VHH binders against q9p7j3. Designs and how they scored, part 65

Target 1, 174 residues: q9p7j3
Amino acid sequence: MILPLFPETQVHVFVYENVSNCAAIHEQLISQNPIYDYAFLDAATILYKKQVYSAIIRALEDRRDEQMKTKTIHSEVILSLSPKTEISSAFRQFSMTKKSKNIVVVKIDSKLTEEEEFERLDKLVEGNRVEFSDEELQKLIDFKVLKKNYKLDPSTLENPLASILSSIALRGYS
Key: E = the ipSAE of ESMFold2; O = the ipSAE of OpenDDE; V2 = 0.75 times the mean of E and O plus 0.25 times the DockQ between their complexes.

## First folded at step 4 (VHH)

Design k44 (framework vhh_5j56_2; at its last look DockQ between E and O 0.01; V2 from the best seeds 0.00; counts 0 for: pae E 16.4 > 2, unsure alone 61.1 < 65, placed apart)
Fold by ESMFold2-Fast, scan of step 4:
Structure k44 (fold): chain B 174 residues (1-174), chain A 125 residues (1-125)
Amino acid sequence: as target 1 above (174 residues)
Amino acid sequence: QVQLVESGGGLVQPGGSLRLSCVASGFTFSYPSDYAIGWFRQAPGKEREGLSSITSSRGDSTSYSDSVKGRFTISRDNAKNTVYLQMNSLKPEDTAVYYCAKGWDYAYPSEFDYWGQGTQVTVSS
């Protein structure tokens, strides 16, 4: 996918459910295997497509403005999902763990087509690829995790989307 | 001004133990801050791999890679500004240069900075 605000930037987002090899993927990340250069997110933390896109847009804006707080664009996407500026907290809250069962995978600046990325990732991820859609994401979300990560108060707003997007857009603005 | 220095490596036989030290200067562990100190290793011809990390925020949380879990223990002494890696039941495949660094999560080695010079661990007969 090409974003209207960043038309030269190739962006792909993939969703996998019932992943059995998250521990193996995690070991590849800690060994810096370049084949695994993606943002691996725990799907338990993602409720909407717009949530992921807002984080990607924020990360790309920070890169454009030379204001990234992390060293890579994929790390910046993970940070940008967080309502706080604490980087270690953002990684703990949103990243895939060895115990994850469902994941969202983001690729920015891909040199491959979307189909080629699908073929590559399907070999790396032992799970079922599903559509990147609000319907599929809502099957994978953990609402307790979501409420904790975004400090959602049921009495604040019944529309979690507006609160989530505001948190992403306004993080570290001051 | 911020730097980390490793020490404690050496030659040890299989099944032996070593304790590595990582001494920090230019910052203190007792100051409230958001970071992790991680231990990494690099064998000849390989990339650096993450082994363990300990956080400075929200209390001491520790994490380990599966290859060292149960054999290695990370700890810190804030008064001495030192992070330790206790290595037990060492195997020949643990032979590597061991590094400590400041970052966020050992699963993201590219995000770590202030790498030390490393300390060589050799596990051989």
Scores: ipSAE 0.380, ipTM 0.703, lowest interface PAE 2.5, mean pLDDT 85
Fold by ESMFold2, look of step 5:
Structure k44 (fold): chain B 174 residues (1-174), chain A 125 residues (1-125)
Amino acid sequence: as target 1 above (174 residues)
Amino acid sequence: QVQLVESGGGLVQPGGSLRLSCVASGFTFSYPSDYAIGWFRQAPGKEREGLSSITSSRGDSTSYSDSVKGRFTISRDNAKNTVYLQMNSLKPEDTAVYYCAKGWDYAYPSEFDYWGQGTQVTVSS
């Protein structure tokens, strides 16, 4: 996938359900194993494709403008999902944990086709791949977590999507 | 509900100028916001082309395609709920129907939600 504003940047997004080895993946991420250089997100925090795309675009814009706060583009995606600027909080709220069951995985700057990247990733993740779609994401979301992370008012008349995207777009103007 | 209405098109000689207006109704421009307003054009038998956009998602910012950069300027007047496209140094290849559109600030042209009806710009000698 190539985003129009970033024509030289290939991006892939994968969704896995019923992942049995999140603890092992988490250990590899902590040890900074380069084979695991992806953004591993807890699917319980992701309701919409546009949520993920907005974070990717924000991270790429910050890289372009030399405004990144983290060391890698993938860690910057995780930060970009957060309504707050604190790196530690963003990772605690959105990153896969060792107790996660479903994940969204983002690869930026891929040199591989989607199929090739999937084959590599599938060796790392013990779970069932599902389509990256709003339909599948809605099955995996935890609405209590979503409301907490974005401080959503459940009685509001607005679509929660607009509030979520505003939080991503307006955090720490760039 | 949401409407975008373009105006200011017409016939102009090469090298001339026009200013297009896009008046919004059914919503108001606000700051900060998560909306993008873009200008697009489509000549007969051609693909729709993105020209310029203005966002408020990370402050007021603008972008331009290479084909119009330096000649066209996008601007916004929140008090009039209007976005403008100032078009200078017009060429015959700028002849097209010009549209404004509203979407999320991360959208590319295929994901804009609302479109105006368009205004014709004709550049001929």
Scores: ipSAE 0.000, ipTM 0.132, lowest interface PAE 16.4, mean pLDDT 81
Fold by OpenDDE, look of step 5:
Structure k44 (fold): chain B 174 residues (1-174), chain A 125 residues (1-125)
Amino acid sequence: as target 1 above (174 residues)
Amino acid sequence: QVQLVESGGGLVQPGGSLRLSCVASGFTFSYPSDYAIGWFRQAPGKEREGLSSITSSRGDSTSYSDSVKGRFTISRDNAKNTVYLQMNSLKPEDTAVYYCAKGWDYAYPSEFDYWGQGTQVTVSS
């Protein structure tokens, strides 16, 4: 997939449910295994495709402007999901954990087609791939976590997308 | 003034064991803090490699790379504010400078923000 504002950057997003080896993936991330060069998100924290895209765009903009706060573009995607500026908070909020069961995987700067990337990633993730759609994400979301991460209240729960996107876009602007 | 000091390195024969220590100061490595201590190594001409980590907020959750899994064990002593890396069944390819680092309670080692000076480990017959 190509984003209009970043035509030179190919992005792929995958969703997996019932992943049995998140702990193993986590260990590979600790070792900085280059094969695992992705952003691994906990699907329990993701409600919308636009939420993910917004974070990706924010990360790419930060990279473009040489304003990245993290070390890698994939880490920056995770940070960009958060309304908080603290990296630790963002990762606690949104990153895959050893106990995660459902994940969203983002690849930036892919040199492969979506299918080729899937074949590569499918060797790493032991789970069931589902469609990257709002419908599927809605089945995996933990609303308690979502509400906590974005400080959603009854006035914003009717349309949480607007609040989420605003939080992502305005991170660091009070 | 966060500081990490590694010790315990040295020369050992293949199949031997070493226990590295990482003494932390300037912060408390205990719940409810969300810190992680990781062990890394760097061999000449190679990239730095993450080996193991232990957290302070998730019930001493530990992680290991495939290269050391089953041979290395990370542990901590809160009373001494020290993290250990027990290294067994050492191989020549384990020869490197070993570092401990302080980071946050997540799996991305690139975000570790404080590092020790390192301790040399040499495995040779």
Scores: ipSAE 0.035, ipTM 0.527, lowest interface PAE 2.8, mean pLDDT 90
ESMFold2 (binder alone), look of step 5: mean pLDDT 78; pTM 0.800

Design k45 (framework vhh_5j56_2)
Fold by ESMFold2-Fast, scan of step 4:
Structure k45 (fold): chain B 174 residues (1-174), chain A 125 residues (1-125)
Amino acid sequence: as target 1 above (174 residues)
Amino acid sequence: QVQLVESGGGLVQPGGSLRLSCVASGFTFSYPSDYAIGWFRQAPGKEREGLSSITSSRGDSTSYSDSVKGRFTISRDNAKNTVYLQMNSLKPEDTAVYYCAAPWEIGFPKDYDYWGQGTQVTVSS
């Protein structure tokens, strides 16, 4: 994918269901294995494609403006999903854990094509790749997790997109 | 795989100082996640006591138990994968085996899953 304000930035997003090796992937992430340089998200936290893209755009804006709070663009994506500016809270809320079953994987600044990244990820992730679509994401979401992460009230829970996008874009402002 | 190794313990007189080190292997303290590394101690016949913690992300948030606040200082060196505990004004009641510990779940720091072997600190009367 190509973003209008960042046309030279390569972005790939993959969704995996029924992943059996999340504990092994998590171990590689804490050891900072460079092969695993991706944002690994728990799919229970992601409802819309636009939610992921908004976090990517915010992370790229923060990098452009020299306002990144984390050391990598992928960790900045995870932070940018959160309505708060607390790194530990964002990772607790959105990142994959050893107990995760369905994941969303983001790659920024890839020098590889989408097909080449798929071949690479297929060797790392033991699960079934599904389409990155709102329909597939809605099968994997946990609405209790979503409600808690974005502080959604009952009136917004039926159509939360605008509230989620506003929370991401206006992170840190009342 | 993941291992924590403590060092720097020894015998010291009351009022003395020691600097303990905790070196991590198999993971780094610079991972962009705010997980805590903690120092604990256990004296013979007593429960393990939490003393101090430090996060491994930006902010270097620290905490101290009342028994050591003002006397002990926790710090980190991410380039060396090392966490330190500077212990000043040591008392006989500080005699214990000192442990460092790290969480398994990134961003879920309540329970510590990796423990070191411990280093003995003895404050002689």
Scores: ipSAE 0.000, ipTM 0.210, lowest interface PAE 13.6, mean pLDDT 80

Design k5 (framework vhh_5j56_2)
Fold by ESMFold2-Fast, scan of step 4:
Structure k5 (fold): chain B 174 residues (1-174), chain A 125 residues (1-125)
Amino acid sequence: as target 1 above (174 residues)
Amino acid sequence: QVQLVESGGGLVQPGGSLRLSCVASGFTFSYPSDYAIGWFRQAPGKEREGLSSITSSRGDSTSYSDSVKGRFTISRDNAKNTVYLQMNSLKPEDTAVYYCAAGWDLSYPRDFDYWGQGTQVTVSS
Protein backbone atom coordinates (compact mmCIF):
# COMPACT_ATOMS: atom_id res chain seq x y z
CA MET B 1 0.00 0.00 0.00
CA ILE B 2 1.13 3.53 -1.05
CA LEU B 3 0.20 6.24 1.44
CA PRO B 4 -0.05 9.69 -0.25
CA LEU B 5 0.86 11.60 2.96
CA PHE B 6 3.58 9.08 4.00
CA PRO B 7 5.11 7.82 0.73
CA GLU B 8 8.32 6.57 2.40
CA THR B 9 6.43 4.36 4.87
CA GLN B 10 6.14 0.69 3.93
CA VAL B 11 2.73 -0.75 4.84
CA HIS B 12 1.46 -4.31 4.31
CA VAL B 13 -2.01 -5.60 5.20
CA PHE B 14 -2.93 -9.30 5.29
CA VAL B 15 -6.24 -11.08 5.81
CA TYR B 16 -6.54 -14.63 7.16
CA GLU B 17 -9.73 -16.66 7.52
CA ASN B 18 -10.32 -19.84 9.54
CA VAL B 19 -7.34 -19.25 11.83
CA SER B 20 -6.84 -22.05 14.36
CA ASN B 21 -3.92 -20.72 16.43
CA CYS B 22 -5.10 -17.29 17.72
CA ALA B 23 -4.53 -18.43 21.33
CA ALA B 24 -0.89 -19.31 20.52
CA ILE B 25 -0.37 -15.96 18.77
CA HIS B 26 -1.84 -14.14 21.78
CA GLU B 27 0.66 -15.95 24.05
CA GLN B 28 3.53 -14.75 21.83
CA LEU B 29 2.23 -11.18 22.19
CA ILE B 30 2.25 -11.60 26.00
CA SER B 31 5.87 -12.84 25.77
CA GLN B 32 6.76 -9.73 23.72
CA ASN B 33 8.32 -11.88 21.02
CA PRO B 34 9.63 -9.35 18.44
CA ILE B 35 8.73 -11.72 15.56
CA TYR B 36 5.06 -10.93 16.32
CA ASP B 37 5.43 -7.14 16.04
CA TYR B 38 2.27 -6.58 13.98
CA ALA B 39 -1.17 -5.15 14.63
CA PHE B 40 -3.45 -8.20 14.95
CA LEU B 41 -7.09 -7.18 14.40
CA ASP B 42 -10.28 -9.23 14.64
CA ALA B 43 -11.76 -9.27 11.11
CA ALA B 44 -15.24 -9.18 12.71
CA THR B 45 -14.56 -5.45 13.26
CA ILE B 46 -13.32 -4.46 9.77
CA LEU B 47 -15.69 -3.76 6.88
CA TYR B 48 -13.60 -1.74 4.39
CA LYS B 49 -10.01 -1.32 3.21
CA LYS B 50 -10.49 2.43 3.76
CA GLN B 51 -11.30 1.77 7.43
CA VAL B 52 -7.86 0.16 7.94
CA TYR B 53 -6.16 2.79 5.76
CA SER B 54 -7.75 5.65 7.76
CA ALA B 55 -6.57 4.15 11.07
CA ILE B 56 -3.04 3.69 9.70
CA ILE B 57 -2.91 7.32 8.54
CA ARG B 58 -4.22 8.58 11.90
CA ALA B 59 -1.56 6.52 13.73
CA LEU B 60 1.21 7.83 11.44
CA GLU B 61 0.00 11.43 11.94
CA ASP B 62 0.05 10.94 15.72
CA ARG B 63 3.58 9.48 15.51
CA ARG B 64 4.75 12.38 13.30
CA ASP B 65 3.25 14.90 15.75
CA GLU B 66 4.65 13.09 18.83
CA GLN B 67 1.10 12.46 20.09
CA MET B 68 1.03 8.65 20.24
CA LYS B 69 -0.79 7.34 23.31
CA THR B 70 0.51 3.77 23.02
CA LYS B 71 4.06 2.40 22.94
CA THR B 72 4.18 1.03 19.37
CA ILE B 73 2.94 2.16 15.98
CA HIS B 74 1.05 -1.14 15.68
CA SER B 75 -0.88 -0.65 18.93
CA GLU B 76 -1.51 2.97 17.82
CA VAL B 77 -3.22 1.58 14.66
CA ILE B 78 -5.52 -0.48 16.90
CA LEU B 79 -6.32 2.58 19.05
CA SER B 80 -6.93 4.68 15.92
CA LEU B 81 -9.76 2.39 14.76
CA SER B 82 -11.75 3.40 17.87
CA PRO B 83 -13.96 6.52 17.97
CA LYS B 84 -13.02 6.86 21.69
CA THR B 85 -9.74 7.74 23.40
CA GLU B 86 -9.89 5.06 26.16
CA ILE B 87 -7.09 2.67 25.19
CA SER B 88 -8.30 -0.50 26.95
CA SER B 89 -11.72 -0.15 25.32
CA ALA B 90 -10.13 0.19 21.86
CA PHE B 91 -8.07 -2.99 22.33
CA ARG B 92 -11.12 -4.94 23.53
CA GLN B 93 -13.17 -3.68 20.59
CA PHE B 94 -10.74 -4.24 17.70
CA SER B 95 -7.78 -6.50 18.59
CA MET B 96 -7.54 -10.22 17.94
CA THR B 97 -8.58 -12.42 20.87
CA LYS B 98 -7.73 -16.03 21.73
CA LYS B 99 -11.14 -16.97 20.26
CA SER B 100 -10.86 -15.01 16.98
CA LYS B 101 -11.37 -17.00 13.77
CA ASN B 102 -10.59 -14.40 11.11
CA ILE B 103 -7.94 -11.73 11.42
CA VAL B 104 -6.50 -8.67 9.69
CA VAL B 105 -2.76 -8.17 10.21
CA VAL B 106 -0.98 -4.83 9.65
CA LYS B 107 2.78 -4.31 9.33
CA ILE B 108 4.24 -0.80 9.32
CA ASP B 109 7.89 0.15 8.68
CA SER B 110 8.70 -3.18 7.03
CA LYS B 111 12.01 -3.37 5.16
CA LEU B 112 10.82 -6.63 3.59
CA THR B 113 8.90 -6.91 0.30
CA GLU B 114 5.21 -7.85 0.46
CA GLU B 115 6.10 -11.36 -0.76
CA GLU B 116 8.73 -11.77 1.99
CA GLU B 117 6.23 -10.62 4.64
CA PHE B 118 3.69 -13.12 3.24
CA GLU B 119 6.23 -15.93 3.62
CA ARG B 120 7.09 -14.89 7.18
CA LEU B 121 3.51 -14.32 8.35
CA ASP B 122 2.17 -17.50 6.70
CA LYS B 123 4.52 -19.43 9.03
CA LEU B 124 3.07 -17.68 12.11
CA VAL B 125 -0.65 -17.85 11.22
CA GLU B 126 -2.43 -21.19 10.82
CA GLY B 127 -5.22 -20.15 8.47
CA ASN B 128 -6.14 -19.38 4.88
CA ARG B 129 -4.77 -16.13 3.47
CA VAL B 130 -7.25 -14.20 1.33
CA GLU B 131 -7.05 -10.96 -0.65
CA PHE B 132 -7.16 -7.66 1.26
CA SER B 133 -10.28 -6.40 -0.52
CA ASP B 134 -13.68 -5.01 0.44
CA GLU B 135 -15.26 -8.17 -1.02
CA GLU B 136 -13.28 -10.51 1.28
CA LEU B 137 -13.67 -8.26 4.35
CA GLN B 138 -17.45 -8.13 3.88
CA LYS B 139 -17.56 -11.94 4.18
CA LEU B 140 -15.88 -11.75 7.63
CA ILE B 141 -17.52 -8.74 9.28
CA ASP B 142 -19.92 -9.06 12.24
CA PHE B 143 -22.47 -6.24 11.81
CA LYS B 144 -23.53 -6.42 15.48
CA VAL B 145 -19.92 -5.78 16.51
CA LEU B 146 -19.54 -2.99 13.92
CA LYS B 147 -22.77 -1.30 15.08
CA LYS B 148 -21.69 -1.40 18.72
CA ASN B 149 -18.10 -0.23 18.09
CA TYR B 150 -19.11 2.81 16.00
CA LYS B 151 -22.50 3.45 17.64
CA LEU B 152 -24.34 3.15 14.32
CA ASP B 153 -28.10 3.44 14.10
CA PRO B 154 -30.14 1.30 11.64
CA SER B 155 -30.22 4.11 9.04
CA THR B 156 -26.40 4.21 8.72
CA LEU B 157 -25.88 0.42 8.60
CA GLU B 158 -26.81 0.24 4.88
CA ASN B 159 -23.91 2.56 3.93
CA PRO B 160 -21.71 3.06 7.03
CA LEU B 161 -18.41 4.01 5.32
CA ALA B 162 -18.60 7.80 5.77
CA SER B 163 -19.69 7.45 9.42
CA ILE B 164 -16.85 5.03 10.21
CA LEU B 165 -14.21 7.19 8.52
CA SER B 166 -15.50 10.33 10.26
CA SER B 167 -15.39 8.53 13.64
CA ILE B 168 -11.75 7.54 13.07
CA ALA B 169 -10.64 10.97 11.80
CA LEU B 170 -12.54 12.98 14.42
CA ARG B 171 -11.90 10.70 17.42
CA GLY B 172 -12.73 12.61 20.60
CA TYR B 173 -14.46 15.59 18.93
CA SER B 174 -17.86 14.75 17.49
CA GLN A 1 10.51 5.73 38.87
CA VAL A 2 7.55 3.41 38.36
CA GLN A 3 7.78 0.18 40.37
CA LEU A 4 5.37 -2.70 41.02
CA VAL A 5 5.84 -5.13 43.93
CA GLU A 6 3.90 -8.40 44.28
CA SER A 7 3.27 -10.23 47.57
CA GLY A 8 1.00 -12.89 49.04
CA GLY A 9 2.31 -15.99 47.29
CA GLY A 10 3.14 -19.24 49.03
CA LEU A 11 2.33 -22.93 49.36
CA VAL A 12 -1.32 -24.01 49.42
CA GLN A 13 -3.16 -27.31 49.10
CA PRO A 14 -5.48 -28.05 46.15
CA GLY A 15 -8.84 -26.39 46.72
CA GLY A 16 -7.24 -23.68 48.87
CA SER A 17 -7.20 -19.89 48.46
CA LEU A 18 -4.58 -17.12 48.29
CA ARG A 19 -4.81 -13.36 47.82
CA LEU A 20 -2.01 -11.67 45.89
CA SER A 21 -1.29 -7.94 46.25
CA CYS A 22 0.39 -5.59 43.78
CA VAL A 23 1.57 -2.25 45.20
CA ALA A 24 2.59 0.58 42.86
CA SER A 25 5.11 3.35 43.55
CA GLY A 26 5.93 6.27 41.28
CA PHE A 27 2.35 6.50 39.93
CA THR A 28 -1.25 6.05 41.14
CA PHE A 29 -3.83 3.49 40.05
CA SER A 30 -6.51 6.22 40.06
CA TYR A 31 -6.70 9.34 37.88
CA PRO A 32 -4.53 10.55 36.20
CA SER A 33 -2.54 7.39 35.33
CA ASP A 34 -5.10 5.85 32.92
CA TYR A 35 -3.23 2.51 33.06
CA ALA A 36 -4.72 -0.96 33.18
CA ILE A 37 -3.15 -3.29 35.74
CA GLY A 38 -2.80 -6.94 34.76
CA TRP A 39 -1.92 -10.23 36.39
CA PHE A 40 0.18 -12.77 34.50
CA ARG A 41 1.82 -16.06 35.41
CA GLN A 42 4.64 -18.24 34.12
CA ALA A 43 5.32 -21.86 35.03
CA PRO A 44 8.78 -23.42 34.47
CA GLY A 45 9.40 -24.20 30.80
CA LYS A 46 6.11 -22.57 29.70
CA GLU A 47 5.19 -19.26 28.09
CA ARG A 48 3.86 -16.37 30.15
CA GLU A 49 0.05 -16.39 30.39
CA GLY A 50 -2.29 -13.41 30.90
CA LEU A 51 -4.91 -13.97 33.61
CA SER A 52 -6.82 -10.82 34.48
CA SER A 53 -6.79 -7.04 34.16
CA ILE A 54 -8.53 -4.00 35.68
CA THR A 55 -8.50 -0.49 34.22
CA SER A 56 -7.40 2.63 36.08
CA SER A 57 -9.65 4.95 34.04
CA ARG A 58 -13.13 6.26 34.88
CA GLY A 59 -14.62 3.48 32.76
CA ASP A 60 -13.31 0.75 35.07
CA SER A 61 -13.78 -2.80 33.80
CA THR A 62 -12.31 -6.25 34.44
CA SER A 63 -11.17 -9.04 32.11
CA TYR A 64 -10.38 -12.70 32.82
CA SER A 65 -8.80 -15.55 30.86
CA ASP A 66 -10.96 -18.65 30.45
CA SER A 67 -8.61 -20.74 32.64
CA VAL A 68 -9.41 -18.63 35.74
CA LYS A 69 -12.96 -17.28 35.16
CA GLY A 70 -15.16 -18.01 38.17
CA ARG A 71 -12.16 -18.85 40.39
CA PHE A 72 -10.09 -15.64 40.40
CA THR A 73 -11.28 -12.09 41.13
CA ILE A 74 -9.34 -8.89 40.49
CA SER A 75 -10.04 -5.75 42.54
CA ARG A 76 -8.33 -2.53 43.50
CA ASP A 77 -8.02 -0.19 46.45
CA ASN A 78 -7.05 3.19 45.03
CA ALA A 79 -6.48 4.68 48.50
CA LYS A 80 -3.78 2.03 49.13
CA ASN A 81 -2.49 2.14 45.54
CA THR A 82 -2.92 -1.64 45.47
CA VAL A 83 -4.47 -4.18 43.08
CA TYR A 84 -5.48 -7.62 44.39
CA LEU A 85 -5.96 -11.03 42.83
CA GLN A 86 -8.17 -13.28 44.95
CA MET A 87 -7.50 -16.89 43.95
CA ASN A 88 -10.02 -19.56 44.98
CA SER A 89 -10.35 -23.28 44.22
CA LEU A 90 -6.63 -23.53 43.42
CA LYS A 91 -5.39 -26.46 41.33
CA PRO A 92 -1.89 -27.93 40.86
CA GLU A 93 -1.97 -26.40 37.34
CA ASP A 94 -2.03 -22.93 38.97
CA THR A 95 1.55 -23.44 40.24
CA ALA A 96 3.59 -20.60 38.72
CA VAL A 97 5.35 -17.31 39.37
CA TYR A 98 2.68 -14.58 39.33
CA TYR A 99 3.50 -11.13 37.92
CA CYS A 100 1.79 -7.78 38.13
CA ALA A 101 2.16 -5.40 35.19
CA ALA A 102 0.96 -1.92 34.20
CA GLY A 103 -0.17 -1.39 30.60
CA TRP A 104 -3.47 -1.45 28.74
CA ASP A 105 -5.43 -4.71 28.61
CA LEU A 106 -5.01 -8.49 28.23
CA SER A 107 -6.36 -8.21 24.66
CA TYR A 108 -3.05 -6.50 23.72
CA PRO A 109 -0.55 -7.60 26.38
CA ARG A 110 2.45 -6.59 24.25
CA ASP A 111 1.83 -2.99 25.36
CA PHE A 112 2.50 -3.57 29.11
CA ASP A 113 5.19 -1.13 30.28
CA TYR A 114 6.18 -2.02 33.82
CA TRP A 115 6.57 -5.45 35.41
CA GLY A 116 7.00 -6.59 38.98
CA GLN A 117 9.58 -9.15 40.10
CA GLY A 118 6.99 -11.90 40.64
CA THR A 119 5.72 -13.97 43.55
CA GLN A 120 5.75 -17.79 43.67
CA VAL A 121 2.51 -19.74 44.09
CA THR A 122 2.78 -23.50 44.64
CA VAL A 123 -0.33 -25.68 44.78
CA SER A 124 0.65 -29.11 46.10
CA SER A 125 -0.52 -31.61 48.60
Scores: ipSAE 0.011, ipTM 0.378, lowest interface PAE 8.9, mean pLDDT 82

Design k6 (framework vhh_5j56_2)
Fold by ESMFold2-Fast, scan of step 4:
Structure k6 (fold): chain B 174 residues (1-174), chain A 125 residues (1-125)
Amino acid sequence: as target 1 above (174 residues)
Amino acid sequence: QVQLVESGGGLVQPGGSLRLSCVASGFTFSYPSDYAIGWFRQAPGKEREGLSSITSSRGDSTSYSDSVKGRFTISRDNAKNTVYLQMNSLKPEDTAVYYCAAGWQLSYPRDFDYWGQGTQVTVSS
């Protein structure tokens, strides 16, 4: 995908369901293996494509403006999903864990094509790739997790998109 | 805002013990994963050296430099958001300013970007 505000930035997003090796992936992320330089998100936290894109745009804006709070653009994407500025809370809320079953994987600044990244990720992730679409994401979301992460009330539950996007865009500034 | 504060330094005779504490604010050490915390020291006229590190995801992944292995022990208390360095069998060569530092757990490459002010340890009779 090409982002209008960042047309030279290569962005790829992949969705995997029924992943069996999340514990092994998590250990590689902790050891900082460069092969795993991606943002690994728990799909239970992601309802819309726009949610992911908004976090990517916010992270790219913070990188452009020299305002990143984390060391990598991929860590900054994870932080940018959170309505709060606390780094540890953002990772607890949105990053994959050893217990995750479905994941969303984001790659920024890839030197590879989308097809080449998929071939690489297929070797790392033991699961089934599905389309990155609102329809597929809605099958993987946990609404209890979503409500807690974005502090949604009954008035926003049926159409939370605007609230989620506002929370991402206005993180720490209201 | 990330902040680290060291304490527990002081004067001790050879063979003595000290426990250093590093209290963090603006982030936490709890699972799933937040920060790797390391202890470093710098003696007058020498380069800063790494001594020990602990990762936050499980709290049990530790490493030690050869110069302190078997004498120093790193540990953490997540409820107090504190990392400790227990120093036993201290030698005059251990005299230095001791620093704690935090690096983001999932950053690549690993780098320590937040540092405390340091605490002086002097081993002398």
Scores: ipSAE 0.000, ipTM 0.174, lowest interface PAE 15.1, mean pLDDT 80

Design k7 (framework vhh_5j56_2)
Fold by ESMFold2-Fast, scan of step 4:
Structure k7 (fold): chain B 174 residues (1-174), chain A 125 residues (1-125)
Amino acid sequence: as target 1 above (174 residues)
Amino acid sequence: QVQLVESGGGLVQPGGSLRLSCVASGFTFSYPSDYAIGWFRQAPGKEREGLSSITSSRGDSTSYSDSVKGRFTISRDNAKNTVYLQMNSLKPEDTAVYYCAAGWELGYPRDFDYWGQGTQVTVSS
């Protein structure tokens, strides 16, 4: 995928359901295994493709402007999903846990083709790959988690997209 | 505000053992602090390598890199606010500066928020 504002940046997004090895993946992330250099998100927190793309764009804007708050572009994507600028809070809210069942995986600045990333990730993740689409994401979302993470009230919960995108775009600005 | 201090490094012969200590001030390692503590090392001319971590918020989980699994053991003394790295069967390739780091998130150790100054470990005859 090519982003309009960042045409030279390679971006790949993958969705896996019924993942059985999240604990093993977490152990590899702890040991800084470079093979696992991706943003691993809990799919319970992601409702729309645009939500993920907005976080990616925000992270790339912060990198361009030398305003990244985290050490990697993938961590910056996780931070950028949060309406707050607190790194630890963002990771609690959006990152994959050992007990996650469904995940969204983001790769930025891949040195591999999309096909090669597919082959690599399918070997690392013990689950069923599904299409990165609003339809598939809506099967995996937890609306209670979404409401808590974005502080949605009942009036916004009926159509939360604009509120979520605004929260991502306006993160850190009063 | 938050400070980590490493100690216990030194010179040791191949096959020897060392115990490194990481003392924290400004926060606690015990639940409900939600901090993970990791051990890292960096040898001259090489990238920093993650070795081991321990958490309280995620069931006192421990992890080890393949290069040290079976030889190194991480542990906590919550009363002393100290994390230890017991290093056994040391090899010349273990020679490095060893760092202790604290951060919330288990999944991204490169984003640890606080770092110690490091302690030198040299494995040589």
Scores: ipSAE 0.000, ipTM 0.200, lowest interface PAE 13.2, mean pLDDT 80

Design k8 (framework vhh_5j56_2)
Fold by ESMFold2-Fast, scan of step 4:
Structure k8 (fold): chain B 174 residues (1-174), chain A 125 residues (1-125)
Amino acid sequence: as target 1 above (174 residues)
Amino acid sequence: QVQLVESGGGLVQPGGSLRLSCVASGFTFSYPSDYAIGWFRQAPGKEREGLSSITSSRGDSTSYSDSVKGRFTISRDNAKNTVYLQMNSLKPEDTAVYYCAAGWELAYPRDFDYWGQGTQVTVSS
């Protein structure tokens, strides 16, 4: 996908359910294996496609403006999902863990085609690939996690999209 | 091949000092690595105890357990890919095998997935 404000940046988003090897993937991430240069998110934290795209856009804006707080564009995407600017808190809230079962994977600045990324990721991720769509994401979300991460009250939780997007866009402002 | 190697242990008298070193190979403590490094110890017949940690994020965030706060200091030398534990005012109760461990700072909950082989510290007169 090409983003209107970042036409030179290739973005791919993949969703996997029933992943059995999250612990092995986590080990490769901490070893900084360049084959695993993606943002690995816990799907329990993602309700909408727009949530992911808003975080991507914010990360790309921060990179453009030389204001990234993390060392990679992929870690900046994870940070950008959080309503707070605290790095460790954001990763605790949104990143894949050894215990994750369903994941969202983001690739920015791919040198590969979408088909080639699928071939690579299918070798790395032992799970079932599903469509990146609101319908599929809504099957994987944990509403207790969502409510806690974005500090939603019960009435906001009934229609949370605007609150989530505002939290991402206005991160760092009190 | 990721490895952590501890050194600097030995025999000291009560009230003495030692500096332990932890050297990483197969990865770096500085950019582009985002590793937090922790120091742990285990005495015979006791559980492993966490003592101190330092983050990879410029090395500016440190923590200490109550048992060592004010006596031990953790520091980094990123150019040497080394983390140090300066131990002052040592007590017989500090006798243990000391381990360093690395976990990715940005992976939460923080898991210490890489462990050194340990270095023996004995405090005795």
Scores: ipSAE 0.000, ipTM 0.171, lowest interface PAE 13.0, mean pLDDT 80

Design k9 (framework vhh_5j56_2)
Fold by ESMFold2-Fast, scan of step 4:
Structure k9 (fold): chain B 174 residues (1-174), chain A 125 residues (1-125)
Amino acid sequence: as target 1 above (174 residues)
Amino acid sequence: QVQLVESGGGLVQPGGSLRLSCVASGFTFSYPSDYAIGWFRQAPGKEREGLSSITSSRGDSTSYSDSVKGRFTISRDNAKNTVYLQMNSLKPEDTAVYYCAAGWELTYPRDFDYWGQGTQVTVSS
């Protein structure tokens, strides 16, 4: 995907269900293996495509404005999903864990085509690829996790999109 | 809520040894804590330098910068919630304020959120 405000930036988003090797992936992320230079998110935390895109746009805006708080653009995407700017809390809330079963993987500034990234990730992730769509994401979300991460009350939980997007856009200004 | 307190700095002659301690509160080093802890230093007029890190979970993974490999050793005592830096064969260029820092284990050490106030190490005669 090409973003209108960032036309030179390649963005790819992949969704995997029933992943059996999250502990092995987690170990590679701890060792900062450059082959794993992606944002690995727990799908239990993602309800909408727009949620992911809003975090990507915010991270790219922060990079453009030289206001990134983290070393990499992929870490900045994880931070940007959080309504607060504490890095450790954002990773605890949104990053994959050793026990994750479904993941969302974001790649920014790929030097590979989408098809080549698919081939690469399929070798790293032992799970089933599914479409990056609101329908598929809604099968993988944990509403208890979503409510806690965005501090949603019962009245906003029925239609949380606007609240989630506002939290992402306004982080650091509340 | 996370706090780190360093101790063990001081004056030492070239070739000497010191052991720094970092006591953590607000989290534990035992499973299932997902925090990593690192040692950093900063000398006057220089950028902060990462020296060593240790994870609080699985495998007790350690890393060292090239400037201290073979001379410094990081270790942890989970019962005391303390991380140590054993510094041997100290050189005048090791003179700096030494900091411990903690962050989520998947973050780069540069991005660690929690920092101690530092302890001065001076290597001179």
Scores: ipSAE 0.366, ipTM 0.701, lowest interface PAE 2.7, mean pLDDT 87

